# VHH binders against NADH dehydrogenase [ubiquinone] 1 alpha subcomplex subunit 10, mitochondrial (ND-42), part 35

Target 1, 347 residues: NADH dehydrogenase [ubiquinone] 1 alpha subcomplex subunit 10, mitochondrial (ND-42), of Drosophila melanogaster (Fruit fly) (p91929)
Amino acid sequence: TKKYSVFNAIFDKTSKRFDENSKVICVEGPIAAGKSKFAKELAEELDMEYYPAVDLDLIYINSYGYDMRKLDPQLPPSCRSYDVRNFCLDPSHDLAAQFQIRMYMLRYSQYIDALQHVLSTGQGVVLERSPYSDFVFMEAMFRQGYLSRGARSVYNELRQNTIGELLKPHLVIYLDLPVDAVKKQIKARNVDYEVQSKVFSDAYLSDLEQLYKQQYLKDISTHAELLIYDWTAGGETEVVVEDIERIDFNQFEADIHNKKMLDWRFPLEAEWCEARIKYCHEKPDLMNYFNVPRFDVPELVRSADDGKVWRDVWFNAPGMKYRPGYNADMGDEGLLTKTKIGINQGI
Short names: E, the ipSAE of ESMFold2; O, the ipSAE of OpenDDE; V2, 0.75 times the mean of E and O plus 0.25 times the DockQ between their complexes.

## First folded at step 18 (VHH; framework vhh_7mjh_2)

Design v4 (from p1 with S62K; at its last look DockQ between E and O 0.63; V2 from the best seeds 0.00; counts 0 for: grease 24.5 > 24.2)
Fold by OpenDDE, look of step 18:
Structure v4 (fold): chain B 347 residues (1-347), chain A 125 residues (1-125)
Amino acid sequence: as target 1 above (347 residues)
Amino acid sequence: EVQLVESGGGLVQPGGSLRLSCAASGFTVSSNYMSWVRQAPGKGLEWIGRIYSGGSTWYNPKLKSLVTISRDNSKNTLYLQMNSLRAEDTATYYCARDYTVEYPHDMGWTYFDSWGQGTTVTVSS
């Protein structure tokens, strides 16, 4: 992939790639609302790129398809895997904080990729949830006592340091279901760890609803267009498409006092170029905001002893000795011409 | 044996600068992530910044504008430069070997396996 540079921007104008569908759309709603199905269909109907909901598989399954969770029996408790299943089964576990922070990180990362896609190709994107709404989960967890005040503080600091680096979505679509309907849907999809989970209490689900409606949607609507649908009985994607087509996303372009679409108001081509460069080439820097140790939150600190054991187990796992593409034991080829690079220091 | 020895601490006037050194032995600084951490009296540890094995740096956002971390590979030594010091910067400063797993492998989970004894900087008029 040719590195997009300022020099190339003279010949490759970012803005020329944009059309009416060059939008960032985020689909939001409570758990079991049918977001995945809807978002996928919407993307197809609008000829946009679909970005599914993130999960911890993105961390625990390496590039070779090995599930690192298999190593849990060899790891200290503090270093074991903790994903959504674990959260559902044991939400009060110390690793819940790590879990939520990872979810935010993954959503943040995905969103950067989505921005890169839009800016590089002009093709719009549909995401299932976004880093902007992730705090809803953190706050709900906190309210239920699943996160400490310290963990919340860390999360908020991370969010504060990162969220401003992004371009807010053009459109947020909220699929609205009452708590009772959400419960019903959770039962209907019959995922064992969800159905049995104490997490999905009326209190938690109500908190999610309240946080979504009273805080997130309220805030994001100052920038993004907002469509809300009663999705209790489902809905038709075509109806939503029609509604989207009625929206004039440029209606506030001349209004300097209106914040709508403010992040996307680039008067100069150079600014478009800068944005494109940022998300195409500076993602590692953007992700570095997550590499800030916090000593004041014990559940987010790993002891040296545990860390050593973890390191020894983790980086001796299949496909973990070297960076992806450099593992001969996994069938990687062309290694004679490649410099072996460790995944992490000391490898 | 892995050893880290900090030096350069002392009394600094407000508005002044500190330059600390961390001499490493038993391992190669340039092959590892190295961090500076400080602890103010009566407070917890605060991460200052890191230099990666590749030579790039990352700093605590709260301190970024004031901090520069560097290294001399020939001397196997890590350095911390901090400017515009305030009373709040009074602390014992530690260097540590840093193990951080970064995205996409993890969320930046960090542990430190080796610490220096620290060097104290007092910022006072």
Scores: ipSAE 0.859, ipTM 0.943, lowest interface PAE 0.6, mean pLDDT 92
Fold by ESMFold2, look of step 18:
Structure v4 (fold): chain B 347 residues (1-347), chain A 125 residues (1-125)
Amino acid sequence: as target 1 above (347 residues)
Amino acid sequence: EVQLVESGGGLVQPGGSLRLSCAASGFTVSSNYMSWVRQAPGKGLEWIGRIYSGGSTWYNPKLKSLVTISRDNSKNTLYLQMNSLRAEDTATYYCARDYTVEYPHDMGWTYFDSWGQGTTVTVSS
């Protein structure tokens, strides 16, 4: 949470604030599994910081509360908003590929914030999903024909360029529900675009389950502790807390052949300091890995003309002409000088 | 009005090095983001890297160890240094004026409003 200079990081030993509770926990499971309730309760019980599931409001709601999706009538089709509601109602849209890449980017961004928190404060974190499991959704969308082969290739290249910069979680908790139970919970939640959606078919939900269990959980369990619970009828958070308290996270610390917790084995204080600096001060550099233009997938290319229209519309919207705090149209005061925000102008 | 002229291409042996130049007119290179992009024969465009107005650089991870972008602000000229060239580096190389939208406003969308005619590099035995 605090800005650290290189000087402060050197003199502020990271290892002194770490304890048994300084862990990264990811809560995983199918849609409508009750992850939010469980993850929030778990964070409260463990005295950890809770990170809710990301969504596109993080891009579309500006710092003044203006909803940038209102701009769609002024924008070319390639530049219009597309969020989870659009995906549920129109999953074959060209913008579905960009949507899923944005979801990965947002999970990646949130995970950096979570790492910064652990390394700055020593308080553990509980995240609702993570960038490590995000590919499950991309692959399920691809299998259902919602993403092209080219879009899948771009996604995998972006992930390959980015995922290795993070520290894997200490613990993954998977809330297991069969497809029939997931479908019942979707109906019970009664979110209109989810209920109306053709996306949450047996095929799609089965693909998600298969990809989670046969790909993600298999792989992550070699690096993190893994707990799996039947959550068909829900469960008791305190039972999970008791199970967590029984885990010896250092069990394999001396075993050079075991990869569990390997990312968190910092033999030197300098390595702790490097990690803190990386996630506290170098987030723009980490996010810049997403900034590699690709020209070969038509639905992921924005023409120069469309980009110019987007820039003019977006950065003339309410609250978008200047940096936050400097927008008189939104009531800000004390405006001595103004720096406009825009393409290449300091985002 | 706005002009970008690449030069320095030619025939190079595998393992060799080459320095490309891009002379700009009608605008100031140091006030803009600038990119190098290449196109191999019969293939699509591939982004090489960017130099920001402040002078920092960012590269395509696949090419990072091969290339270096620099500029000379007094000559309004952009450079691309390439080393350890291989046959697959045979391409037409372009410089372009770069418009980039970065997180948090959007993904890494990049738009190029001005391109040079390119300079051809051939890497052959």
Scores: ipSAE 0.582, ipTM 0.829, lowest interface PAE 1.8, mean pLDDT 87
ESMFold2 (binder alone), look of step 18: mean pLDDT 81; pTM 0.805

Design v5 (from p1 with V101I; at its last look DockQ between E and O 0.47; V2 from the best seeds 0.00; counts 0 for: pae E 2.2 > 2, grease 26 > 24.2)
Fold by OpenDDE, look of step 18:
Order: C-alpha cells, then sequence, then structure tokens
Structure v5 (fold): chain B 347 residues (1-347), chain A 125 residues (1-125)
C-alpha cells in the first residue's frame, strides 16, 4: 500500500474520490436487535464496506489463530482473560472495567480504519456500533454497580482524549426495540451465557435504552443525520435505503450555525489531505492515548509480580515470540532477511 | 542488579525550569520503555510520560506542565526536562522501567518492575 505522503497528495486528490456514497454510517440499537444482519445487508445494498461489531477475539486471538485464553490456567487471576461471556456470567468481576475499556479501544481503532478506508478509497462504510455510543455501555454498567467510580473516570478521560480525533458519522441508524422485545430476542437466539445472565435485567436494558435515546442519539443528531426504526418485528433494508437516498447530506454546507456534517466540511483540499494522512499514518499515535497508566484505580493496575508471570506466559505462546510474520515456528517464511523484532519490550 | 537513581531535584521558583536525571544500571535504557512518575504530597502516583525503546515519547494529556523526556544512550541515563514550573508540580519524581503492552496486543496495560528512590522537586516562591 503506497504510503500516502504530502507529496503524493498533490497528485492524488482525496476529494475527487468522493461520491454520494462516500459516507460513514453507524448502525446502533440494543443487544439482539439484529444489527449485524441489517448492517451487512445495508453495506451490500449501498456497495459500502462492512465493519462488524468488535469483540475481544481481536485481542485474544493472535494473528496465527491461537486463542490466548487457553493460557488462563497458567496466569494469575488478575491477568486472566475476560470477554463478553465472562461479563455475562460475572459482571461484578474486577476485570469488567478492563473489558469495557478494551471494547472502547477496539471500536475506536475500528473506526479509524473505517475513516481511513473512506478517505483513501472514497467507498462508504457501514459500522455496527461506534466509539461514540460506547459510553452507553460504560454508563449502564456503572449504574448497575459493575464499574467503580474510578473506572468510570478513567473511561471518561480516555473518551475525552480520543473521541475528538475522529470524524463523526454522516448517518446513524437506530434500530429500536422495547425492553420486552430485547428480552425475547435474547431468549430466541439462545446463547447460553446471555440467557442465564443477570446482566440483562430490566434495569440494565432500560438504562441502555434511556442512555441511547436521551443522551447518545440526542447528542449525535446535532452532527449526524438520524434514522430511527421500530425494529421489533424486523424491517426491510430496502426501505431504509430509500430513506437514506432522500437525505441531502449537503443541505447545511452554507449554514455556519448548523453543526450537521461539520466534521466533513473541508473547504480546502489540503484539509482533506491532512485528514487522510492522519488516519492513514498516525493511527499509532492516536492509539497512544490508551497507554496512560492510572495508579488510582486498583482494578486497572497490574502488580509487577503478576505482570512478570503474564509476560512470560503470554510471549512464549505460539506465535507470540516475534512480531507477526516473523515466527518460524508458526510457518513464517523469508525470515533470513528480516530483522527479528521481538514483541516483548527490551531484551 | 537493576538500579535506578534519580537526581536533580531541589527548590525552584515558579516559572522556573528543572532537569531531572535517572541513571540506570543493570539494564540498557534504550532497549526498554522508561517512564517518569510523580507523587505530590498527600496525593497518589501520577504518570508523567514515557520514552519508547524506539525513542518516541508520549505524555500524560492531563499534565499542564511542559515536560520533555529524553535519554542519553551513552550514559544510560533518562532525563525529564520541566519548564514553567508551578506550585502544583511540587512532588517526588520517580523514574521506572516500563512494561506496556500496546495495541493491538492489548489496551496499554502497564506495569513497572523497577523504580528509583525518587528525587524531590519543590516549587515555591
Amino acid sequence: as target 1 above (347 residues)
Amino acid sequence: EVQLVESGGGLVQPGGSLRLSCAASGFTVSSNYMSWVRQAPGKGLEWIGRIYSGGSTWYNPSLKSLVTISRDNSKNTLYLQMNSLRAEDTATYYCARDYTIEYPHDMGWTYFDSWGQGTTVTVSS
């Protein structure tokens, strides 16, 4: 992938790649709303790139397909894996805070990739959920007592430091289901750890609904277009497509007082270029915002002793000795000419 | 044996500048992540910033003070340059060897296996 440089930008105008479908669409809704199916179909219908919901597999499954969760028996409790299943089964666990922060990080990362895609190719994107709505989950968890005040503070700080670096979506689609319908759908899909989970109480689900409708959708609608559908009985993607086609995303370009699409109002080509460079080449810097240790939240601190054990176990796992593509034991080739760079900090 | 020794602390007037040093032994600074952490009187530990093995730096966004972290590989020494010091910068400053697992491997989980004894900075008129 040719590094998009400022020099290349002179010849490769970002704005010329854009058409009416060069949009960022986020599909939102409660759990078990059918977001995945809908988002995928929508992407297909609009010829957009589909970005599925993130999960902790992105962390626990390495590039070679090894599931690091297999190492849990060898790890101190503080270092063991904790994913959505664990949350459903034991939401009060100390690792719940880490879990939620990781989810935000993953959504943040994915969204950067999506922005990169749009800016680099001109192809629109459909995402299942977004980093903008992630706080809904954090807040709901907090309200239910699953996160400490400290953890919430850390999350909010992270969000504050990162969310402003992104370009807000053009369109948010909210699939609306009442709490009863959500419960029904959870039962219907029959995922064991969900069906038995105390997490999906009326209180929690109601909090999610309230936070989505009264805070997230309200806030995001100041910038993004918003479509809300009653999705209790499902819906037809074609109807939504028709509605999208009726939206004039450029209607506010001349209105300096309207915040809609403000993030996408680039008067100069150079600004487009800067945005493209940012998401193409500066992602590591953007992700550094997550590398801020917090000593004041115990459940987010790992002891040196536990850390050492974790490191020894983690980086001796299959495919973890070297950077991806540099592990001979995993079948990587061409290593004679490649400087083996250890994943692990400082030999 | 891994050792870290901070120096350079003292009394400084508001608006002043100070450079702290951290001399390392038993390991190579340039091969590790190194962090500066401070603790104000009666407060908890606060992470200041980090220098990566590659030489890049990252700082705590919450810091209002101007800080720069650097290193001298030949001396195996870490530095913290602080400018425009304020009373709120009064603290004991620690250097630490930093182990951070970054994206995509994790969310920036950090532990510190080695600390210096600290050097105290007092900002007072």
Scores: ipSAE 0.853, ipTM 0.939, lowest interface PAE 0.6, mean pLDDT 92
Fold by ESMFold2, look of step 18:
Structure v5 (fold): chain B 347 residues (1-347), chain A 125 residues (1-125)
Amino acid sequence: as target 1 above (347 residues)
Amino acid sequence: EVQLVESGGGLVQPGGSLRLSCAASGFTVSSNYMSWVRQAPGKGLEWIGRIYSGGSTWYNPSLKSLVTISRDNSKNTLYLQMNSLRAEDTATYYCARDYTIEYPHDMGWTYFDSWGQGTTVTVSS
């Protein structure tokens, strides 16, 4: 349509919002590693936006503060709430597969919001985990018998259809704790369902550690810079900041075989603009990649009768009948309106 | 009375193209979500894609390059265009009215409250 001349490229400063601080940093590690404290401190020291770990409160607490879990007595068993508390106490439940897929979806949704922030403002972000490492939990759950082979197949298909649409992080920081230290930290946190959990056995925690180290970290380090710290006794965030300042994120420019930062190499200004449009305006389309139904895994299928009851109960709950994203009478009202009420956006 | 009638199936050569039709009565296609689904012999249902009430479409990624869904609101008719057909595309094809609530409210459960008898496509030399 509009010509993009050499003159426009010289005077167009779209990329000027991107500097050394315009990075995506993901903090990884086992449960109870102290990721929240560290990630928040790191974001503050780097002047970056902090994105906390996702949980299903993002789905179950509506914009008015009403807890949708209160609807469970009115809902068929297949439609009832199931979150991390339920998983810790009853991991073999039919809803565990849906729970893990929802966790991936929430991490994916949050990551889009983080990409939007970097691309629209130039401010870097620090996230607690990411969609790229989510499969570690799915595989650990499968090994422990909490997920069926069919459910694993559905998860992997969803991931294959979605993960390639994102931009991999610039930096991954892994906070390393041995299983014994993780168990001590779970006790010290003293969250009742975590302490009582059937899930946090030696076998499960060892599977998580193995999957992180032998699969995730190896894979992501081909793109992202990787820092690993022994966090058994915690550590000093300032030391990590100092290490980050020593990283040359542009090292790939000197070596044609280097694959680092491949997702962030935009040779043309138009490609920066295209990326910004994608993550700022096309989130509904990105989330729609999850809407590919499978019918062959019973615990991931909801009967038509149950679905009708759910719709009636859910959309008559306090605060659920109307939203300011009103009047989609002429648009794709159910989809576009629903998508604009993002789980991670808040009010 | 809701009724869906698929047509346009038959024998087609590998690499060929075919357009299926779905004539609807008893409801308005443009006021509903509509899907195409297929079932190969001896296999389960496979979702092909959906057209939303507003006219946007969404496809199974494994089939996206091969199919296009469209509609003619004046005829209350849904279409499925299929290209580059292979033997594995041999199946009975159904159109269906669906009931789906998607992100952010649900995981995208798809339920079909009515569908037709189907039309059979055979891809063979």
Scores: ipSAE 0.487, ipTM 0.793, lowest interface PAE 2.2, mean pLDDT 84
ESMFold2 (binder alone), look of step 18: mean pLDDT 81; pTM 0.809

Design v6 (from p2 with G108A; at its last look DockQ between E and O 0.54; V2 from the best seeds 0.00; counts 0 for: grease 26.2 > 24.2)
Fold by OpenDDE, look of step 18:
Structure v6 (fold): chain B 347 residues (1-347), chain A 125 residues (1-125)
Amino acid sequence: as target 1 above (347 residues)
Amino acid sequence: EVQLVESGGGLVQPGGSLRLSCAASGFTVSSNYMSWVRQAPGKGLEWIGRIYSGGSTWYNPSLKSLVTISRDNSKNTLYLQMNSLRAEDTATYYCARDYTTEWPHDMAWTYFDSWGQGTTVTVSS
């Protein structure tokens, strides 16, 4: 992939790639609302790139398809895997904080990719959820006692340090279901660890609803367009498409006092270029915001002893000795011409 | 044997500058991630910043002081340059060998296996 530089921008104008569908759309709603199906369909109908909901598979399954969770028996308890299933089964576990932070990180990372896509190709994107709404889950967890005050503090700090680096979505679509309907849907999809989970209590689900409606949607609507649908009985994607087509996303372009679409108001091509460069080439830097140790939150600190064991186990696993594409034992080719870059720090 | 020895601490006036050193032995600084951490009196540990094996640096966004981390490979020594020091920068400063897993391989778990004894910085009029 040719590095997009300021020099190249003279010939490759970012703004010329944009059309009416060059939008960032985030689909939001409670659990089991049917977001995945809807978001996928919407993306297809609008000829946009679909970004599915993130999960911890993105962390635990390496690029070679090896599931690192298999290593749990060899790991100290503090280093074992903890995903959504674990959360559903044991939400009070110390690793719940890490889990939620990871979810935010993954959503953040995905969103950067989505921005990169839009800016590089001009093709719009549809995401299932976003880093902007992730705090809803953190706060709900906190309210239910699943996160400590310290963990919450860490999360909020991370959010504060990262969220401003992004361009807010053009459109948020909220699929609305009452708590009872959500419960019904959870039962209907019959995922064992969900159905049996104490997490999905009326209190938790109500907190999610309240946080979404009273905080997230309220806040995000100052920038993004907002469509809300009663999705209790489902809905038709075509109806939503029609509604989207009625929206004038440029209506506030001349209004300096209105915050709508403010992040996307680039008067100069150079600013577009800068944004493109940022998300195309500076993602590692953006992700560094997550590499801030917090000593004051014990459940987010790994001991040296546990860390050593973890490192030894993880980086000796299949496909983990070298960076992706550099593992001969996994069938990677062309290694003679490639500089082997170790994943681990040199001794 | 892995050893880290901090030096350069002392009394400095507000607005002053100070350069701390961390001499490492038993391992190569340039081949590892290294971090500076501080502890103010009566407070917990606070991570200041890191230098990666590649030489890039990252700092705690919450820091109000101006800091720069560097290293001299020939001396196997880590440095912390601090400018415009304030009273709140009064602390014992530690260097540590840093094990951080970088994106995308895993989420940022950092542990430190080796610490120096620390050097104390007092900012006072």
Scores: ipSAE 0.843, ipTM 0.930, lowest interface PAE 0.6, mean pLDDT 92
Fold by ESMFold2, look of step 18:
Structure v6 (fold): chain B 347 residues (1-347), chain A 125 residues (1-125)
Amino acid sequence: as target 1 above (347 residues)
Amino acid sequence: EVQLVESGGGLVQPGGSLRLSCAASGFTVSSNYMSWVRQAPGKGLEWIGRIYSGGSTWYNPSLKSLVTISRDNSKNTLYLQMNSLRAEDTATYYCARDYTTEWPHDMAWTYFDSWGQGTTVTVSS
């Protein structure tokens, strides 16, 4: 069959902009594999939008640049911040379960933004990891004893309620390194909390590799095209681009039993429009699928008193008291009145 | 003093409908997030849904087709409308003030400290 070419699509589809380069590519691999450099180079070569790995700065740094982690001394222990640094240094902490759920939530949120971008502009995207592979980290943490059986149950229920709302990627690229190479790269990066951490043991890194290869890659390849590269010594992004250009993303059209690209098979224009509306305008509802509480796992539920304290402290922090643009303490000007907002705002 | 009084429970036939009420005093319902929860005999708490201070609602996906939460601000009262009831919906139903946070902020769930004795719904022929 004839291979799809980016240049042919550009010339053939001048009137249908949203189809140009409209692919979702996820870059996967172990910690310190060089995913960021590769994903950024790939996005540049393909003229796609690059989405870097998520982190909890997305939650803790507010729109004025204030770091909400500074509030920790005012907060009960259950409400204090806990990010990747805390996990690396204290992985058995009660907040580890909440941390892993927040990581999944952030990957899910970023993926919605990526889908919105593809469906609104037609430009493809390259992401560092995705919500579809996030469970690998949850399962590895569980195997090492960092998550309770209850926390794992909550994670799986949240994933079951959320993951089906997304469109699976067109392509997954896995950068493969053996455990000993990963450990060398962690040392070479010399990030203090990673080097000091006991988390990156042979057991944990082997669990990640096994879960990726024997669960995630096996499962996602029923939908997405899959490319796997030995990345121990790195590689050439242009070689991967050439391999991508040889992929026939439409091979499913010849076989009714083929399940490739099922999420992207829209027979009607109305279905394309519904998808665009969903990811452009319905993100608050999509995110609220996480807000379906379970009360039987205490480390995931705050007491009412702690919740009251958190709400008061958070919404009286610098830049949080009023809507963005109305915070005179942050230098905003022209304010006519001041009212207390941000405590139980209800938008 | 904060008080919540649930009422409207009773015996109902399978396939039937029932509206529960929650009269609040000591705080303003429309200034708070409010939740309905239930507890079937011998089971743990199950979250049904929430009404936000702005009036929007969100439901447990397993119950979304069966329930509607509303409020009457002039009476400071919260309601739970339940339709197409089945035997598995037999439970004690509670309303509660909810301190859960949501996206885009750091989302977290809370336990409840402001409940009444609840109102019991029994679904039986």
Scores: ipSAE 0.698, ipTM 0.880, lowest interface PAE 0.9, mean pLDDT 87
ESMFold2 (binder alone), look of step 18: mean pLDDT 79; pTM 0.792

